# VHH binders against Citrate synthase (ctsA), part 31

Target 1, 373 residues: Citrate synthase (ctsA), of Heyndrickxia coagulans (Weizmannia coagulans) (p27660)
Amino acid sequence: MVNTNQFIPGLEGVIASETKISFLDTVNSEIVIKGYDLLALSKTKGYLDIVHLLLEGTIPNEAEKQHLEETLKQEYDVPDEIIQVLSLLPKTAHPMDALRTGVSVLASFDTELLNREHSTNLKRAYQLLGKIPNIVANSYHILHSEEPVQPLQDLSYSANFLYMITGKKPTELEEKIFDRSLVLYSEHELPNSTFTARVIASTLSDLYGALTGAVASLKGHLHGGANEAVMEMLQDAQTVEGFKHLLHDKLSKKEKIMGFGHRVYMKKMDPRAAMMKEALKELSAVNGDDLLLQMCEAGEQIMREEKGLFPNLDYYAAPVYWKLGIPIPLYTPIFFSSRTVGLCAHVMEQHENNRIFRPRVLYTGARNLRVED
Below, E stands for the ipSAE of ESMFold2; O stands for the ipSAE of OpenDDE; V2 stands for 0.75 times the mean of E and O plus 0.25 times the DockQ between their complexes.

## First folded at step 10 (VHH)

Design f01 (framework vhh_7b2m_4; at its last look DockQ between E and O 0.01; V2 from the best seeds 0.00; counts 0 for: pae E 12.0 > 2, grease 27.4 > 24.2, off the site)
Fold by ESMFold2, look of step 10:
Structure f01 (fold): chain B 373 residues (1-373), chain A 120 residues (1-120)
Amino acid sequence: as target 1 above (373 residues)
Amino acid sequence: EVQLVESGGGLVQAGGSLRLSCAASGFTFSRYAVGWYRQAPGKQRVVVASITSGGYTYYSDSVKGRFTISRDNAKNTVYLQMNSLKPEDTAVYYCATRSGVWGTYSFDYWGQGTQVTVSS
């Protein structure tokens, strides 16, 4: 478009930012992360490899990865004041509100808050990556009147995160599957929450404020929670036949069904969903219960046959998280925790080559109202 | 009463093969997953392989490509074919099952175990 005054509702189709971080390549059907295909990365690399790639620019060698893991271990604990603040929340508080509050309070402990230089923001990014899993897991425990679970020195990053959530050390299989889910959720171009973070960063506000806004955006019903919604449908249905009935009923009412469709993989099953389907098969075999798998396969068939729609990542990630023992209300907070590295990269990129976002409006309200003397 | 009885263990040279069997009784075998676990001296019991009622299989990374789990629902029996055995495979091997449908990662019923010893 050549008309700079044209109203574009929702900014659909507007290219709002330049980035070297990621993009959704619809032509080649891939998600590009720093020049790599996300699927290729996810087959051989772990979450800390992605963290190094997004924040430092390269896939780490073994020494760099060990150093990164040691750096993050030093950042796992949160100030006692965070725990105290979270303990004051009503027990009915939404887990995303607890997360938002925790991230916001962290800013108060940063004595260099106004320094937005690369090295200082990088340090903050590692602090956030270390502390957010603790906040996610232990805010849930606090809200449910359970004792906090502290990280252990002998667990990897992903194993510690899952351990803090469930209170049980994960098996090698569970750790591998959970770590892979964090890789697959780590970065996704410019969703509403990432755009919100860049808008806040464009004012030269701080990284914590940008992430606080991103949490708020992700809580929005039209943005976050698709994986929670998938698992809620499966729980409501309880059986294969129940799920078939639930899906046919929603289709007859033309209701949106979460877990299907993706901008990049519109004509085929999301390959990330395929990876999580294989994980679900493995977990089902290990725990001796393949009902969720059977339900999901039935739903996949119905949606393909009735609508020509295919599973996205959330459709199969949801039952995988269930099999890992993760409470449904933590699905969105875990998504945010995985996305933290991408959000930090975007905020840093915005700060280092900035222009403030200053859109205009199309005014449609009253004019010329008189103020009585 | 749920009963699981393992057999087929023994002493074998590295690179050799063994076939374990697990005979099941006291429940509707075809409805439930069955798995093989092992416990090496001084270590915790860990999963080796399992198979769901629907036929989906899992193998630990240490045995994938070398071991094959299968089941015969008509005979209420689960098998573990172990090929290319290594000294690290030395352990007591247990079969296990569970009765619940909405699950976690735990099995409820265990056999008595069968010793497998792999010598260099």
Scores: ipSAE 0.010, ipTM 0.364, lowest interface PAE 9.7, mean pLDDT 89
Fold by OpenDDE, look of step 12:
Structure f01 (fold): chain B 373 residues (1-373), chain A 120 residues (1-120)
Amino acid sequence: as target 1 above (373 residues)
Amino acid sequence: EVQLVESGGGLVQAGGSLRLSCAASGFTFSRYAVGWYRQAPGKQRVVVASITSGGYTYYSDSVKGRFTISRDNAKNTVYLQMNSLKPEDTAVYYCATRSGVWGTYSFDYWGQGTQVTVSS
């Protein structure tokens, strides 16, 4: 029996929501999404398959998948006002802040903002899935005084997303690997950003508000910032020996090494990391440049031996995104873009079976203070 | 052609129960979401309940705990079990589906409706 009067810091181990969406089975090392193992799905299915599974409850057939993609293509464009707002931001702004603002502004263009019906929320989810990649990509271009890139209708969803970022059409391998990364980031039970979204949604606030809060949560370096931090370490080190030295130095100073460990997996390996490591191998094989792979493998070995820690998804996602030509500041925004479908699913479920979140506190502050005359 | 045919409506006393049925044809029923709407006289048509192909269910706040939507894919039929009926539940009830052909996965096909009348 859960003692409701006990303070549990960080809500560690607390069951906060009932859901049919996803479950992290740490015993069997499975990420369960609507009854399927996400890792198994990632081998044969793409991001749009996951979108359909999370929003519709079934893996799509080919006709359904095509219809879904066509539907999303119709939603790629964003209001000109979004571009205008983004253009007003200081050039030093981080793309996560731009994304937060962009998602927030979209709410003002929804003529049915107060309608929380399932069909309406579902429509919003597809609109957001269409527009958020545009906001992510073009926020970077605008902040760097580049012209916004227009979406290409003849590309797949993932290919167009990567195109909008890099300005060039991806190869088949690049598209495949990028799409796989979107699959792996799509849903992960109840991390801080998802919990935040549900908390906001529990007030019967709109889907845009919930996602805006989720962006703010994911921005934190303890949540979404690890991929950026990993790539910065790799960039600073430049060589395998340099990376070894860097890690030992940090460990001697008792500094946290980003890209290792996980709140849920603890001292177990994140199964998603292995998938992304394979992607890194594939990209390294294309031109024979395996420096990043060698660095990452050396780091993995050191952390295992010295701390008993294993890589998480972000550790290997970072060098993969680097090889794809993606700017470091867009790693976390891309993570959010992928997670959009999971966030929408959670918000929709919350709206449909709602109880407002209202926890209490262990008060350790002052009492009986009075205002002096 | 997509066809939806409702049945099971009628007159019932407050506190009573009805079960509506909707027979679907003209599409692969098991692959698409279906739902129930209702329209009272002088009011707008509003969603009552829906169920996706994968079994996600939605209920309006006014019917939660009283109504249950279910589907039988073998019979191409969706049901609405209505318990603890109230006079305010009086309306024409419409079956709806998303064919996956039009729009952004909103409901786009409707039946002719069946009258439900709850007396005090």
Scores: ipSAE 0.059, ipTM 0.574, lowest interface PAE 3.9, mean pLDDT 92
ESMFold2 (binder alone), look of step 10: mean pLDDT 82; pTM 0.832
OpenDDE, look of step 10: ipSAE 0.018; ipTM 0.302
ESMFold2, look of step 12: ipSAE 0.000; ipTM 0.355
ESMFold2 (binder alone), look of step 12: mean pLDDT 82; pTM 0.832

Design f02 (framework vhh_7b2m_4; at its last look DockQ between E and O 0.01; V2 from the best seeds 0.00; counts 0 for: pae E 11.3 > 2, grease 24.7 > 24.2, placed apart)
Fold by OpenDDE, look of step 10:
Structure f02 (fold): chain B 373 residues (1-373), chain A 120 residues (1-120)
Amino acid sequence: as target 1 above (373 residues)
Amino acid sequence: EVQLVESGGGLVQAGGSLRLSCAASGFTFSRYAVGWYRQAPGKQRVVVASITSGGYTYYSDSVKGRFTISRDNAKNTVYLQMNSLKPEDTAVYYCATRSTLWGSYSFDYWGQGTQVTVSS
């Protein structure tokens, strides 16, 4: 039991929430989502299955999945005002900032914003799941002075999302891999962004506010920015030997290597990373270009040997997204998009069983100061 | 306890085929890579083929095009289809798996092996 009088930096190990949503079982190497291992699910189930599981509490049958997809398709469009607002942003803005703004603006269009009933929040969740991919994709296009891409109704949820990003209809393999990545990013117990969302929600603030805060949290390089950083490193290195050199150089300078280590998975590889590594292999096999794979494998080896660190999900997700034609600045926004369903589930749960978060501080500042007359 | 039990070995004529099976227990089979090794008399144990949890396969150069590794996760079984067998394929064949789900590049659990003899 955590002594409430003890300062625990970063709340490491502190149980902050009671939940039925997810649990990281590090002993059994499982990411438990509503009683299922997400890794096991990821082998046979898609993102919409996870959506249904997290929001409806069950793995959907085919009819339910179809209905869910149709429901989401109806929500793809965003108000024109969103596009207008995004168009007002400086072109130097990062897509995460655009996403934050976009999600925030959506709140203003909710006519029942103060209604926190389960059914209403559920509806909002579906709306957000439908719209956020659009905001993510088109924020990039807009910021790059490109025409927004309209969603395609004949594609799957994941295929449409990828299409909206790349402007090209994805292959079956690309769709599958991208969808898998969405599954893997969908939920992860109580990371900073989820905690932030719950903290905001605990004031009985609205779902949009909670998600907006989550976007802000996820933007941090210690949270969502690792995938971008990884790809940047790979781009800088260009070759296997270059990457080895780059890593050794960074290590000699005691710089943190992004894409390695995890607060929960400290002594072993993130199992999700393994899944993405397999995806990278598939993509590499298709075109016969395994440079990124080789680079990543070399890096993995070096970090294991030199630091005893293992790849996290972002390490292998980055080159996968690169091979899918996804621009680097959208890696984190895509992460958020995927996590939307988890965030919504947590916020909904918080609203249904709410206690306001109000921690105390260890005060280390000055005392007994007085204003002199 | 991790257990690997090989079967399907035997005597076969050159050009013939054998199918080895390895029944696995004591771990979540579907999450682990599995492989086949062989050890010929007087030689070191060497990798023949491996398959990852995701179905990615590796073959040694000596068996490429002739051997096929596959797995049935529902049965916790890995297979090695050996076609066009050669006398040089004569060895004890061992089924192997990893001690860790990820982060390891080598196999460290082994079965007892099954003898494969290819006659000229």
Scores: ipSAE 0.000, ipTM 0.226, lowest interface PAE 11.0, mean pLDDT 92
Fold by ESMFold2, look of step 10:
Structure f02 (fold): chain B 373 residues (1-373), chain A 120 residues (1-120)
Amino acid sequence: as target 1 above (373 residues)
Amino acid sequence: EVQLVESGGGLVQAGGSLRLSCAASGFTFSRYAVGWYRQAPGKQRVVVASITSGGYTYYSDSVKGRFTISRDNAKNTVYLQMNSLKPEDTAVYYCATRSTLWGSYSFDYWGQGTQVTVSS
């Protein structure tokens, strides 16, 4: 049953799914996660709280959170075969291609792949949440001829992830800031990658396949990498005056400037960006160097005054990740790792109340040609 | 290993000129910003000028209009042309860069410094 005869390019404004997971409320200026305001969650809750909320339906109590952390610790290691496969990739491989390959290989180790029951998919979700940070961090190290960094049992989930990336145990401040970034990136309604995951899931394909497709979607230039682009601009500019010049040059050429604008927060700074700006202030104070902060503040002012645009989360998350020691090429893979819980929730929801996506076309080609000779 | 070697320092009378050079090796010079810093006796090291990989320049207010930074990527060299020198410019001048892409963006590799002395 198709309710419209209209061609709607890009599905702009089409309501394609029913979901209880998340919603971008433009009327009330709220990002809703399982009924909660994301901002309210991010002020007092950590990433594992979001994992439990999205996969189990409730914010965990302390015992449930401790159990979840213990469960995930059992899943941090990857099969040696994944390391071997990643080691065969050319050193020039794109980081998102390495991630896609690693996620795809995980399916081969699942002996119940045809079983899409909720409990089995939930088990897979925890395995993916445990293993994807390892794949993200260590595929990068392998591609750069560095030794893999093994997970540690005495680190929290977020501290361990950052540790595997940098090779250095994070401070308490660094861990809290990184964990908050994972909360803020964890779920965002129906971006292209989440929609792709649901499309794949709608065929009753497996959770790994859905996430593999989501990685491929997120790699696309029009979808992922806004935080990478922000940091690349800052790196090239090097100074406050350099960044002002770079932005004015882009504005004069009417080029896109990543890091600005959000559908929910159209007339003010994205409150998530404000949280990351505060994190940048904290890291700058500890480091004794506030140049990135000054550059970002200058850019914020220019864009507000010249375009009426405000920072989104990526604008301030980028310099925060830089201050945490994270290589720029890992910004998008880390975003994916954070989004894993939301993707898993969406795939499970799709499997449990499914209709295959089978759209039609507006045919604009020739008709009634005859096949004669 | 990353090496930065400054040259061109010396004694000059006020109003004179000097040209500093910094030869770089051990990293991909063309990909990184490079800067000149100076440290007067008993003072903190401060930025003088910097130049990005794309050629954009920054100057501190105290040297703007008098100093010019430039780079020659084919020779892995950055230059500081210092004109209209003042006794206040007397300092050890350091060349600095980042040669790694990980961690803080701050300059973390330094040359040994070259002395510039401006007499009244």
Scores: ipSAE 0.005, ipTM 0.191, lowest interface PAE 11.3, mean pLDDT 88
ESMFold2 (binder alone), look of step 10: mean pLDDT 82; pTM 0.829

Design f03 (framework vhh_7b2m_4; at its last look DockQ between E and O 0.01; V2 from the best seeds 0.00; counts 0 for: pae E 10.9 > 2, grease 25.1 > 24.2, off the site)
Fold by ESMFold2, look of step 10:
Structure f03 (fold): chain B 373 residues (1-373), chain A 121 residues (1-121)
Amino acid sequence: as target 1 above (373 residues)
Amino acid sequence: EVQLVESGGGLVQAGGSLRLSCAASGFTFSRYAVGWYRQAPGKQRVVVASITSGGYTYYSDSVKGRFTISRDNAKNTVYLQMNSLKPEDTAVYYCATRSGVWSGTYSFDYWGQGTQVTVSS
């Protein structure tokens, strides 16, 4: 008999890694990052503070933050070869495929690729953090036959990222909200993409390869893309009554409705979603158009009353990104850009205390077949 | 034709108060958000406060707790009560609103001419 007590489909409940980076404290409803509550950090700190915390181990002082910002600004430009490769992609390619390709090609320009020491991986992490926003924003423009948008020296990291996407300088509010979204997406324990990155890193493969795999994982329908799907529903519905009708129709057909439910927060709204709901309120007030907010609130009520389900982060992040002028196909690539720092931290941690992931199978196929003479 | 007319600006000592008014005409006022922006000399125009048609209010961090926005739909008027004024609040204050929904814009389309607020040390 096969020991089926050792077969855990999907690795549900398996503790696969030791980490000092983050965990989901479901008892206290906290996302803990390097010992800090992520939600508390997001109220007072920005994305570059999270970058320094995850990669250097501490929240930066002002001098350290200035140094980090200057370091990242020097890394915003990508080799011309990256732009050329992306230009060869069919214009119908998904931006996540362009991102995967761009990250993969970056490895070819690393003259120390086999060196996985901490200091070398740290330099790579900062290079990736600088270059990935350019790849994300400008792959979209390339795929749409638009001129690339170059970064500006007088914009912050998050403002520059949003600027490269939209072609217009964000307001203070837009920058604050976008930066906060990057903080909220930055690290989340061990989702499939982070696990994939650690699996690749465990073979002593390079940081770029690990991130390439993480992009591929995140494109999977069961992992990423929910924020895109939410905004597509809102666009299709057009009105509060249209959205109510759309949701009731999907519920009558027992269809899954993207933007609701979270593995940890099954009985209440995802705290990150609550923060994005407040951001949507702020943008709606400044913009003078609260239709998306009204639609989302109606949908929230319907799902609570009909199914006992609550919004996750993507439900409210999607209309926030719409209000920021972000094209829907970039929602998942931006998610990856935010997660880059967490992924880099995990790969570095894996390399520095490594054991290869090599699971076994429970064989259930045919046995003892013979090749006849 | 949408018209927005600000009033109530002036010179005030630090720590003092002013109340700005914005009289609106030419549209269904109760259906649209209205905002207050300010522009200091040599600076870009930035949001101060706004109030949606549904009554949700927003305040920039620099004025939260000191300024209060309100609206009177019967009079087509939006107010900005400014308390505990500081020299940094010195600016031209504009009210603004937008037309339509799903217009494809995320900024206000119609602006008043502005009213000067000067806060002296």
Scores: ipSAE 0.005, ipTM 0.334, lowest interface PAE 10.9, mean pLDDT 87
Fold by OpenDDE, look of step 10:
Structure f03 (fold): chain B 373 residues (1-373), chain A 121 residues (1-121)
Amino acid sequence: as target 1 above (373 residues)
Amino acid sequence: EVQLVESGGGLVQAGGSLRLSCAASGFTFSRYAVGWYRQAPGKQRVVVASITSGGYTYYSDSVKGRFTISRDNAKNTVYLQMNSLKPEDTAVYYCATRSGVWSGTYSFDYWGQGTQVTVSS
């Protein structure tokens, strides 16, 4: 039992929320989502299945899935004002900042913003799931002085999202892998961004505000930025030997290596990482270019041997996204887009059973100071 | 054909209780969300309570703590236990079902004919 009078740095191990949404079983290496293992689901189910599970409570049948997809397709368009606002951003802005702004702006178009009823929040969730991919993709295009890409209604949800990013229709394999990545990023118990969203929601603030805060949280390199950092390292290294050298150099300098370790997965590889590794193998096999795979495998070995650390999801997601033609600055925004459904589920649950978060502090500052007359 | 038939409505004094039932047919009941709406005279139809296929229950703020929605999949029936009734609860109550996820127009796709609930002061 956690002593409530004890300072627990980072709230490590502290139970902060009661939820029926998800939990991490580190003993059995399971990510439990509404009673299912997400890893098991990821083998046969797609992102929309997870969306339905998290928001409706069940795995959809084919008719339900089709209806869900149709519902989301109707929500792809964003107000012109969002495009205008994004166009006003400096071209040096990071897409995560653009996303934060975009999500924030969406709140202004909700005529029932203060309505927190389940049905209303559910509607919002579907709207956000429809619009956020557009904001993510077109934020990048706009920031690079490119014309916004319009969504294609004849593509699947995942295919359209990838299309909007790359400007080309994905292959079946590309679609499948990308969709899988969305599944794997969809929900993960109570990470910083989810906790942030709940904290904001606990004030009975609106869903947009909660997500805006979550974007800000996820932007941090200790949370969502690792995938970008990994790909940057790989780009810097260029070769297997180069990557080995780079890692040893960083280790000698006691620098943190991004893409390794996890607060929850301390002694084992993130099982999601293993799945992305397989995806990387598949993509590498398409054209016979396995350089990134070789580099990543070499890195994995070094970190295991030298530090006893294992890859997290970001480590192998990064080269996968690279092979899919996704620009590095969109790795984290895509992560957020995927996590949108989980965030919405948490916020909705918080609104349904709300208690405001109000922790106390261990005060270590000055006392009894007085202003001299 | 989807059919929803409400029962259990009537006249009750303030502070009293009613239990509404809705018998569903024409679809796989266990796979779909069901709920209760109400419409007061001169007002729009509004959601009162719902229960998803996954068993998630939701209540409007006005009825939280007083109303309970439940479902019996074996009987294809959804119930609304209404306690501590108020005159403001007077309305026609409609049973509803969703044939999928939210369509963007209505939370539910099908409704019964409704049952009158009248709460006297």
Scores: ipSAE 0.010, ipTM 0.313, lowest interface PAE 8.3, mean pLDDT 91
ESMFold2 (binder alone), look of step 10: mean pLDDT 81; pTM 0.822

